# VH-VL binders against V-type ATP synthase subunit D (atpD): the designs that were tried, part 21

Target 1, 210 residues: V-type ATP synthase subunit D (atpD), of Coprothermobacter proteolyticus (b5y8b7)
Amino acid sequence: MASTVSPNRMTLLALKRRYTISKRGLKLLKDKLEAMVKAFRDLYTEFDRERRYIEELMEAFVELLNQYESETSPAVRDRIRSMQLFQVEYELSTRMVFNIKVPFLDVSLKRMDIPDLYLQTGPAFYKALSVYEELLPHLLKLASLRNALHMMSVEIEKTRRRSNALEYNVVPELERTIKWVQQYLDEMERSQTVRIMKVKSMLEKERGNA
Short names: E, the ipSAE of ESMFold2; O, the ipSAE of OpenDDE; V2, 0.75 times the mean of E and O plus 0.25 times the DockQ between their complexes.

## First folded at step 12 (VH-VL; framework fv_anetumab)

Design x5 (from w4 with heavy chain S28K, light chain L100V; at its last look DockQ between E and O 0.34; V2 from the best seeds 0.00; counts 0 for: pae E 5.8 > 2)
Fold by ESMFold2, look of step 12:
Structure x5 (fold): chain C 210 residues (1-210), chain A 126 residues (1-126), chain B 111 residues (1-111)
Amino acid sequence: as target 1 above (210 residues)
Amino acid sequence: QVELVQSGAEVKKPGESLKISCKGSGYKFTSYWIGWVRQAPGKGLEWMGIIYPGDSNTRYSPSFQGQVTISADKSISTAYLQWSSLKASDTAMYYCARETYTIYKDASATFYFDYWGQGTLVTVSS
Amino acid sequence: DIALTQPASVSGSPGQSITISCTGTRSDVGGYNYVHWYQQHPGKAPKLMIYEVSNRPSGVSNRFSGSKSGNTASLTISGLQAEDEADYYCSSYAGSDNYVVFGGGTKLTVL
């Protein structure tokens, strides 16, 4: 604050240097924020597209599950629950979004061989398995996209707060302090000028009395 | 104070070209998307597309893809809507609007138009 | 194809409370806070009145409020005044190809 600052020319120059550095830093943070928000918007578009597709697949899957329940006895359904129907294969990869490394999960399903001797099911069961094979990889992709958006939102908020602190607190305080120091130095220069004029006048009176 | 000032009304014949403008002031022009919205006489609002003047990234609604060109000149803080060959059905009021956003830490986000230009009436008749 | 459905018109007397509906899908309205509301007086540009379903911008009267239930967002105007007579549009920001959708608009008449 101005009350902690000694008003001299060296202090004024140091304040002006800090002001220049702070304004440059603010510019860089604003530019970074703009780029991150644009990248976030682009990623949000991909997320929303996936979400809509998954909602359609989920409706189809639920319909098929209802048909499966009407086509198969509870005893057969309970036995199916104990079976391993799929082998899950996955790989974690990384995608760069802006300057942030974002993990993505890549998943594929392989349907296991099931013995027909132990099953009495209708066509809805096998159709439901086909929809599930597509649904699960898309669900995990959606989760990866949601996580990516979250990671970006955290960085956007952090950058926004740093930018706001410089723009609305640090820079204005420096401007006020610089103004105060400049006014103080201007007053000191005026006072010195008056003192010089008084000394000059006294010297001229001494010569005039001679 | 954020302000969007559009070019004046136009009267044209079918087949003519036209480029209307939207000048943004009071904010950093390159940092916000600018959208174009059409309103046919007595009708509702139709989103046409948007541009990010910082890199000229442009998106169009499916209804207007290939029908118009959206561009910007960031050196003079101006966005443009352009037709190479006007049709009588292009008669409408055209608004530009600045898109702003709310982004939360939980990755919830929404985008909306906070400032609108005054509109440019385009009349296409023979 | 995203569609937001609004009633063509709504009327009310001064001092009444009225609502304008905007119905879409779970993807556009029900599951998310994508709905915004704009007021347009005759011959004038639209003005943002409500964003994120229920938030008022600075300078908008607290007589205006927004809510949603299921797949329907609602704009409520309390203490209706003659100056509220205008067209009202809802919008949703859709991520698919960055397409923004407006509702068909509702003409509010103050009797």
Scores: ipSAE 0.059, ipTM 0.607, lowest interface PAE 5.8, mean pLDDT 83
Fold by OpenDDE, look of step 12:
Structure x5 (fold): chain C 210 residues (1-210), chain A 126 residues (1-126), chain B 111 residues (1-111)
Amino acid sequence: as target 1 above (210 residues)
Amino acid sequence: QVELVQSGAEVKKPGESLKISCKGSGYKFTSYWIGWVRQAPGKGLEWMGIIYPGDSNTRYSPSFQGQVTISADKSISTAYLQWSSLKASDTAMYYCARETYTIYKDASATFYFDYWGQGTLVTVSS
Amino acid sequence: DIALTQPASVSGSPGQSITISCTGTRSDVGGYNYVHWYQQHPGKAPKLMIYEVSNRPSGVSNRFSGSKSGNTASLTISGLQAEDEADYYCSSYAGSDNYVVFGGGTKLTVL
């Protein structure tokens, strides 16, 4: 880059301006990166908590299902599988995660009143339904959180790349070029001064001999 | 240059309270998590927890949850580890360390300690 | 339980190459979240030697290298020197639990 620029005062000024802007940009990117990483960890904490809660529910759910299976005939279970047990309501919402819009699906389950179902299935089945009512919305939330984390990770990577480019390529190159131009100008000024002094000396000699 | 300086060795009795410190310098203190690691005599490294000094967000290992309190004072770039009531089993070397990170495109991440304090020896004996 | 398993001890002669293994019990520990290595001399604080399986921080000798195969990460020290005698710990971020795990440590003796 140094060999391609015209070494003059205007160029130097322009380079210095670019340098200042680049340095500011770098600082902003670094700050953004730090903030995003913090937010990422916070979100991950939420994700993890949700995951752990779901795991607990799942364990209970599986246990209840096992009990249900042991208490019911295959024919009854097949019949139940074909039945609509819940009325499901959906609501789409959005959450802002560090300037990223993330969609969330809120689900509400309403249990259907099915005659004689209790007599056919027993208490384990109904307990399982209750767990399921709690579980499903959380599963969807977990999925949304995961998606948010993914989106953030992409943004973090992008920001990092930009930051690195400024820090290790753009700024150093500008510094080198500025230094080069400055040195060049200094040398030129010295050279001119010497020339002027020589001319002055010559003129003085000529005047002295006249 | 990044540096973490910890408070000096402590000798305490069971039941006493203690607060040790870790001061960071050479970097933006509020932008990096600080972790505490325990090392019992002749034993390995144990992750205790971490704190983000910027907002004092704290995370604990399950093994240390409720056993210790991690805090920070960002005004003086210092993190703290404290006990309300020491036990003999708390005798150990305690390290603070700066946590750094890599976040991957698949939404996974890794965290590791790139700078460590010199350690604080805590001895609890009757 | 989340754990990283290391051999308790390894030994080698000066000039030899030695390898320390670190195996995760879960795929997310010692796996895709990468493994880091710390060196600890007696009475000293741990020092980061390798991060993300194979990267060396500035100031760390090129004699130290890291690799990974499956759920096992390895630290290799080539041209073993007396100064390399220390405890070595692997570490990994447990992504599912959001905390850092350390291996049990390996004591390296230079014969």
Scores: ipSAE 0.639, ipTM 0.838, lowest interface PAE 0.8, mean pLDDT 90
ESMFold2 (binder alone), look of step 12: mean pLDDT 89; pTM 0.923

## First folded at step 13 (VH-VL; framework fv_anetumab)

Design y1 (from x1 with light chain Y93W; at its last look DockQ between E and O 0.61; V2 from the best seeds 0.00; counts 0 for: pae E 3.2 > 2)
Fold by OpenDDE, look of step 13:
Structure y1 (fold): chain C 210 residues (1-210), chain A 126 residues (1-126), chain B 111 residues (1-111)
Amino acid sequence: as target 1 above (210 residues)
Amino acid sequence: QVELVQSGAEVKKPGESLKISCKGSGYSFTSYWIGWVRQAPGKGLEWMGIIYPGDSNTRYSPSFQGQVTISADKSISTAYLQWSSLKASDTAMYYCARETYTIYKDASATWYFDYWGQGTLVTVSS
Amino acid sequence: DIALTQPASVSGSPGQSITISCTGTRSDVGGYNYVHWYQQHPGKAPKLMIYEVSNRPSGVSNRFSGSKSGNTASLTISGLQAEDEADYYCSSWAGSDNYLVFGGGTKLTVL
């Protein structure tokens, strides 16, 4: 950049302005980055807690399914598989995560009345239904949290790249160019001063001889 | 060069108050979390808590919650660990450390200490 | 309980290769999340030797390497030297609790 700029006072002023703006921009990006990282960390904690909870539910669910399978005849299980066990209601909501709009799908399950199954299934069946009612909404929440984390990670990476570009490329280049232009101007001023002094000296000599 | 310099060794009696310090240099002090780690004599490392000097956001281990106070003065790039009333069981080496992180594209992440202070020995005896 | 388990001690002769294991009790401790290793000489502060399972910071000897299988991370020191005698700690970030966990430490003796 130093070799391509015209070294004059106007250029120097423009470069200094760019430098100031770049420095401010860098600071803002760094602050944003750190804020996002903190938010990411907290969100991850929430995600991980949700994941662990789901894992616990899944373990319980699998156990109950095994029991259900042992307690219920294949014919009855086949019938149950063909039945609508739940009425499902969906609601789309949004959550703001550090200025990122994240969609959340809220699901509510209503158990259908299945009168004829009461005598044909063991206790594990109904317990499994209860676990499932709790499990499904959490699974969807987990998915939303995962999506949010992904979106944040992408934004963090972009911000980091921009910050790095300013810090390690743009700002140093401006500094170098400013220094170069300043040195050039200083040298020019010195040269002019010397010329002026020489002229003055010559004029004084001429006056002295007159 | 990143450096964390801690205050000198302390000898105290039970019931006394104490505040030890950790000064960071060679990096942007307000941009990194600072953690405190306890090491009792002959024992392992224990995570106590962390502070973000930029806004003084603080997190404590459950084991140390209410037992100590972590603070920071960003104007002098210094973090602090303090006790209101020392116990004999507080006798230990205390380290400050800079926390760093990595966030991956798959949204996985990790935090760890990359630079450590030299440690401050605190001895509490009657 | 959240824990990282290390052997209490390991020993080796100069020139040998030794391995220190670190096993997490949860998937997010030493498993899903990354494991880091610290070296501590007697009376000295811990030093980061390996971060994120297998990365070496600048200035750390290439004799130190790290790996992971399942919930077990391993630190390997090749070409064992007398100066390697120290305590080694594994560490991991516990995501659900949002704090760092340290292993119990392993004392390495060079025979």
Scores: ipSAE 0.805, ipTM 0.930, lowest interface PAE 0.6, mean pLDDT 91
Fold by ESMFold2, look of step 13:
Structure y1 (fold): chain C 210 residues (1-210), chain A 126 residues (1-126), chain B 111 residues (1-111)
Amino acid sequence: as target 1 above (210 residues)
Amino acid sequence: QVELVQSGAEVKKPGESLKISCKGSGYSFTSYWIGWVRQAPGKGLEWMGIIYPGDSNTRYSPSFQGQVTISADKSISTAYLQWSSLKASDTAMYYCARETYTIYKDASATWYFDYWGQGTLVTVSS
Amino acid sequence: DIALTQPASVSGSPGQSITISCTGTRSDVGGYNYVHWYQQHPGKAPKLMIYEVSNRPSGVSNRFSGSKSGNTASLTISGLQAEDEADYYCSSWAGSDNYLVFGGGTKLTVL
């Protein structure tokens, strides 16, 4: 790569300017990467807390469904499958996480007016409805958080790769090239100085011989 | 090279206050969490809490919430663990450690301690 | 809340392979790569030996390896040497609020 660069003073100045800009850019990328990872950890903590809460709700819901199935005849269960039990309300929004737009779906359920099925079912049915009403919004929030984490991980990886390219490729190459150009120019200046001294010496010898 | 250097051993009486330190060098101090880990004599390791010196965000183990204060001074790259009133049960070795991370391609992640301080022995007796 | 269960002690002779277990749940071991291993010699600070179940940091001997099966993570030391005598702790990013948890520790004795 040094062999692709013309060794002159203007080239040296341009290389030194690029080096300074690249070193500052590297620091900014490292600072950005570190801040993104901290933001990612905060979001990951929220995701994991949500996931663990959902696991608790899911265990409760499965137990209630088992009890409902044991308390309720197949004919009544088939009738219930044909009913609309909830109305879904939702809001689609965008949340900014460290300058990344992340879509967020906020959902709530409203229980529809249904006939009293108490004599045909048991209490487990109504408790299961209550758990599901809480569970579904949390599941959709979890999906939104998972997507946000994925979008952030992509940006973190891109920033890491760009930082590594500057740190381990671009900056060292500029350092090597600057060193080579400086050595070349120093050698040329030394050679010119020797020739000037030789000419001066020859002129002094000619004057002394006059 | 990453290094965490802790303050020297302390001998205290119950009811006294104490602040021990952990100085980080060889890395960007404000960009990594620093955790504190307790080890009572002859016992295992207990995670106490963690701080992000960049913004002073602090998290505590439920067992230590309200018992100690974790802080940092980013201008001198130093984290602190403080007691307002020591108890005999606070006799232990205290370590600081730097937390690092791995983020997987599927966006899952984990955090762990890659560098540890040498420890500060705190002895509390009347 | 999460408890990481380790045997209190294990022993082996020089040249043997030994395995130290760390048992938790699907949430802290089985489903994720949250388990890390630390070595602590008497009077010394812990040292990271294995991270993410099976990865070695630079400078750690390839005699140390990690794996998991189900809800149990394992640290294996092959070619056991006297200097391996130490306490070994597993840890996980687990618990109801995602706090770090250490196992109870395993004392390795080299006979």
Scores: ipSAE 0.335, ipTM 0.674, lowest interface PAE 3.2, mean pLDDT 85
ESMFold2 (binder alone), look of step 13: mean pLDDT 88; pTM 0.906

Design y2 (from x1 with heavy chain S28R; at its last look DockQ between E and O 0.51; V2 from the best seeds 0.00; counts 0 for: pae E 2.4 > 2)
Fold by ESMFold2, look of step 13:
Structure y2 (fold): chain C 210 residues (1-210), chain A 126 residues (1-126), chain B 111 residues (1-111)
Amino acid sequence: as target 1 above (210 residues)
Amino acid sequence: QVELVQSGAEVKKPGESLKISCKGSGYRFTSYWIGWVRQAPGKGLEWMGIIYPGDSNTRYSPSFQGQVTISADKSISTAYLQWSSLKASDTAMYYCARETYTIYKDASATWYFDYWGQGTLVTVSS
Amino acid sequence: DIALTQPASVSGSPGQSITISCTGTRSDVGGYNYVHWYQQHPGKAPKLMIYEVSNRPSGVSNRFSGSKSGNTASLTISGLQAEDEADYYCSSYAGSDNYLVFGGGTKLTVL
């Protein structure tokens, strides 16, 4: 960029103005990035807490399914597979995470009334239904949280790229160009000063000789 | 360039209070979490807690909750670890460390310590 | 919940390759077992040797490498040298209380 600029006083002033604006903009982007990363960590903590809870529920659910399998004949299990055991209710909502609107899926399950089912199964089946009623909404919440983290990670990356471009490309190039222009103008000014001093010295000698 | 300089060794008696320090330089102090790590003589590393100096958000290990206070003064780029009443079992080396992160495109993330202070030996003896 | 188990000690002869294991109590496919490795010489602060399972910071010898299989991360030191004699700790993130956990540590002895 030094080769593409005209070294004069107006150019130097314009470059210094751009430098000041760029440094202020860099600070603003860094502040924004810091706030976003902290908000990301808070959301990530919620995600990880939810994931660990789901792991506990899943472990319990699998154990109960094994017990159900041992308590229940194949014929009864086949009948149960053909039944609608739950009615799913859901609603889309939004949640503001920092400056980003993120969709969330709110889900609840309503158990259908199925008479005679207890007479043909053991207690593990009903316990498994209770765990599943809690498990499914948590799984969908986890998916919503993961989507929110993804949306944030994209915005964090965009902000980091803009900050890096300013910090490692734009600002250093302005610094180099300002230095080059300033050195050029300083050298020109020194040369002009010496020339003026020589002319004055020659004029003083003429008066003294005359 | 990044440096964490801790306060000097301390010899104290049980029941005394103590506040040790960790001064960060060569980076934007308010942008990184600072963690405290305990190492009892001949033992391993124990994570105690972290602080975000930018807003003083503080998290403690369950093992240390209520037993120490972590704080920071961002105007002098310094984090602190404080006891109100020392016990002989508090005899240990205490490290501060800067926590950094990686956030991946798939939204997974991890945190780890990239720079450590030199340590502050705290000896609590009757 | 993450608990990291390391052997108490390992030993090897100069020039040998040695591996230190770090086994989690639980792991998942989502990448929550991102393991980091620290080296600590006696009387010194720990130093980051491997981060994100397998990455080396600037200034760390290429003799140090990291890997992961299932619930176990491994630190491998090839071409073992006397200066490698130190304690080695693995760490990972435990998000339930937003804190880190360290393994118990492994003392490496160079025979």
Scores: ipSAE 0.509, ipTM 0.766, lowest interface PAE 1.9, mean pLDDT 85
Fold by OpenDDE, look of step 14:
Structure y2 (fold): chain C 210 residues (1-210), chain A 126 residues (1-126), chain B 111 residues (1-111)
Amino acid sequence: as target 1 above (210 residues)
Amino acid sequence: QVELVQSGAEVKKPGESLKISCKGSGYRFTSYWIGWVRQAPGKGLEWMGIIYPGDSNTRYSPSFQGQVTISADKSISTAYLQWSSLKASDTAMYYCARETYTIYKDASATWYFDYWGQGTLVTVSS
Amino acid sequence: DIALTQPASVSGSPGQSITISCTGTRSDVGGYNYVHWYQQHPGKAPKLMIYEVSNRPSGVSNRFSGSKSGNTASLTISGLQAEDEADYYCSSYAGSDNYLVFGGGTKLTVL
């Protein structure tokens, strides 16, 4: 950059302005990055809590399913598989995470009343249903949280890249260029001063000899 | 270069108050969490808590909640750990450390201490 | 309880390779989350040796390596040297609790 700029006062002013703007921009990006990372951490905590809870539910669910399978005839299980056990209601909602809109799918499960099903299955089946009712909404929430984290991570990365570009490339280049131009101008001024002094001295000598 | 410099060793009596410090340099102090870790004599490392100097957001280990106070002064890039009333059991080496992080696009993330202070020995004896 | 379990001590002769294990009590501790390793010489502050299971910070010898299988992370030190005698701690971030967990530490003795 230093080799491509015309070293004059106007250029110096322009460079200094760019430098100031770049520095300001860098500060803003860093602040943004920090804020996002903090928000990310909070969201991650929520995500991980949800994940753990789901894991616990899944363990219980699997155990109950195993019991259900052991207690129920294959024919009955096949029949049940073809049944609508739940009425599922979906609601799309949005949550603001930092400055990102994240879609959330809220699910409500209503258990269908199936006559005599208990006689054919047993307690494990109904317990499994109960666990499932709890599990499904959380699974969806987890998915949404994951998506949110992903979106945030992308934004964080972008912001970081921009910040780094300013910090390690743009700003240093401007600093170098400014320094170079300033030095050039200073040298020119010095040279001019010397020339002027020489001329003055010559004129004085001429006057003295006249 | 990133550096954390802690205050010097302290010898106190039970019941006395104490505040030790950790000064960070070589990085943007407000951008990283600072953690405190206790190490009792001959024992392992214990995570005490962390503070975000930018806004003084603080988190404590359940074991240390209410037992100590973590604070920070961002103007001088310094974090603090303080006791209102020391106990003999508080005798330990205390380390401050900078917490860094990695965030992945697959929604995984981790935090860990990348730089450590030299430690402050606190001795509480009658 | 959230915990990382390490052997209390390991020993090896110079030139040998030793491995220190770190096992999480939960899938999220030492499992889902990354494990980090710290070295601590007597009377000194801990030093980060491995981060995120297998990455080495600048200045750390390539003799140190890390791996993970399941909920168990491992620190391997190859070509054991006298200077490697120290305590080693594994650590992991507990996301759901939002704090760092340390293992009990492993004392490495070079025979």
Scores: ipSAE 0.828, ipTM 0.935, lowest interface PAE 0.6, mean pLDDT 91
ESMFold2 (binder alone), look of step 13: mean pLDDT 88; pTM 0.913
OpenDDE, look of step 13: ipSAE 0.809; ipTM 0.928
ESMFold2, look of step 14: ipSAE 0.455; ipTM 0.736
ESMFold2 (binder alone), look of step 14: mean pLDDT 89; pTM 0.916

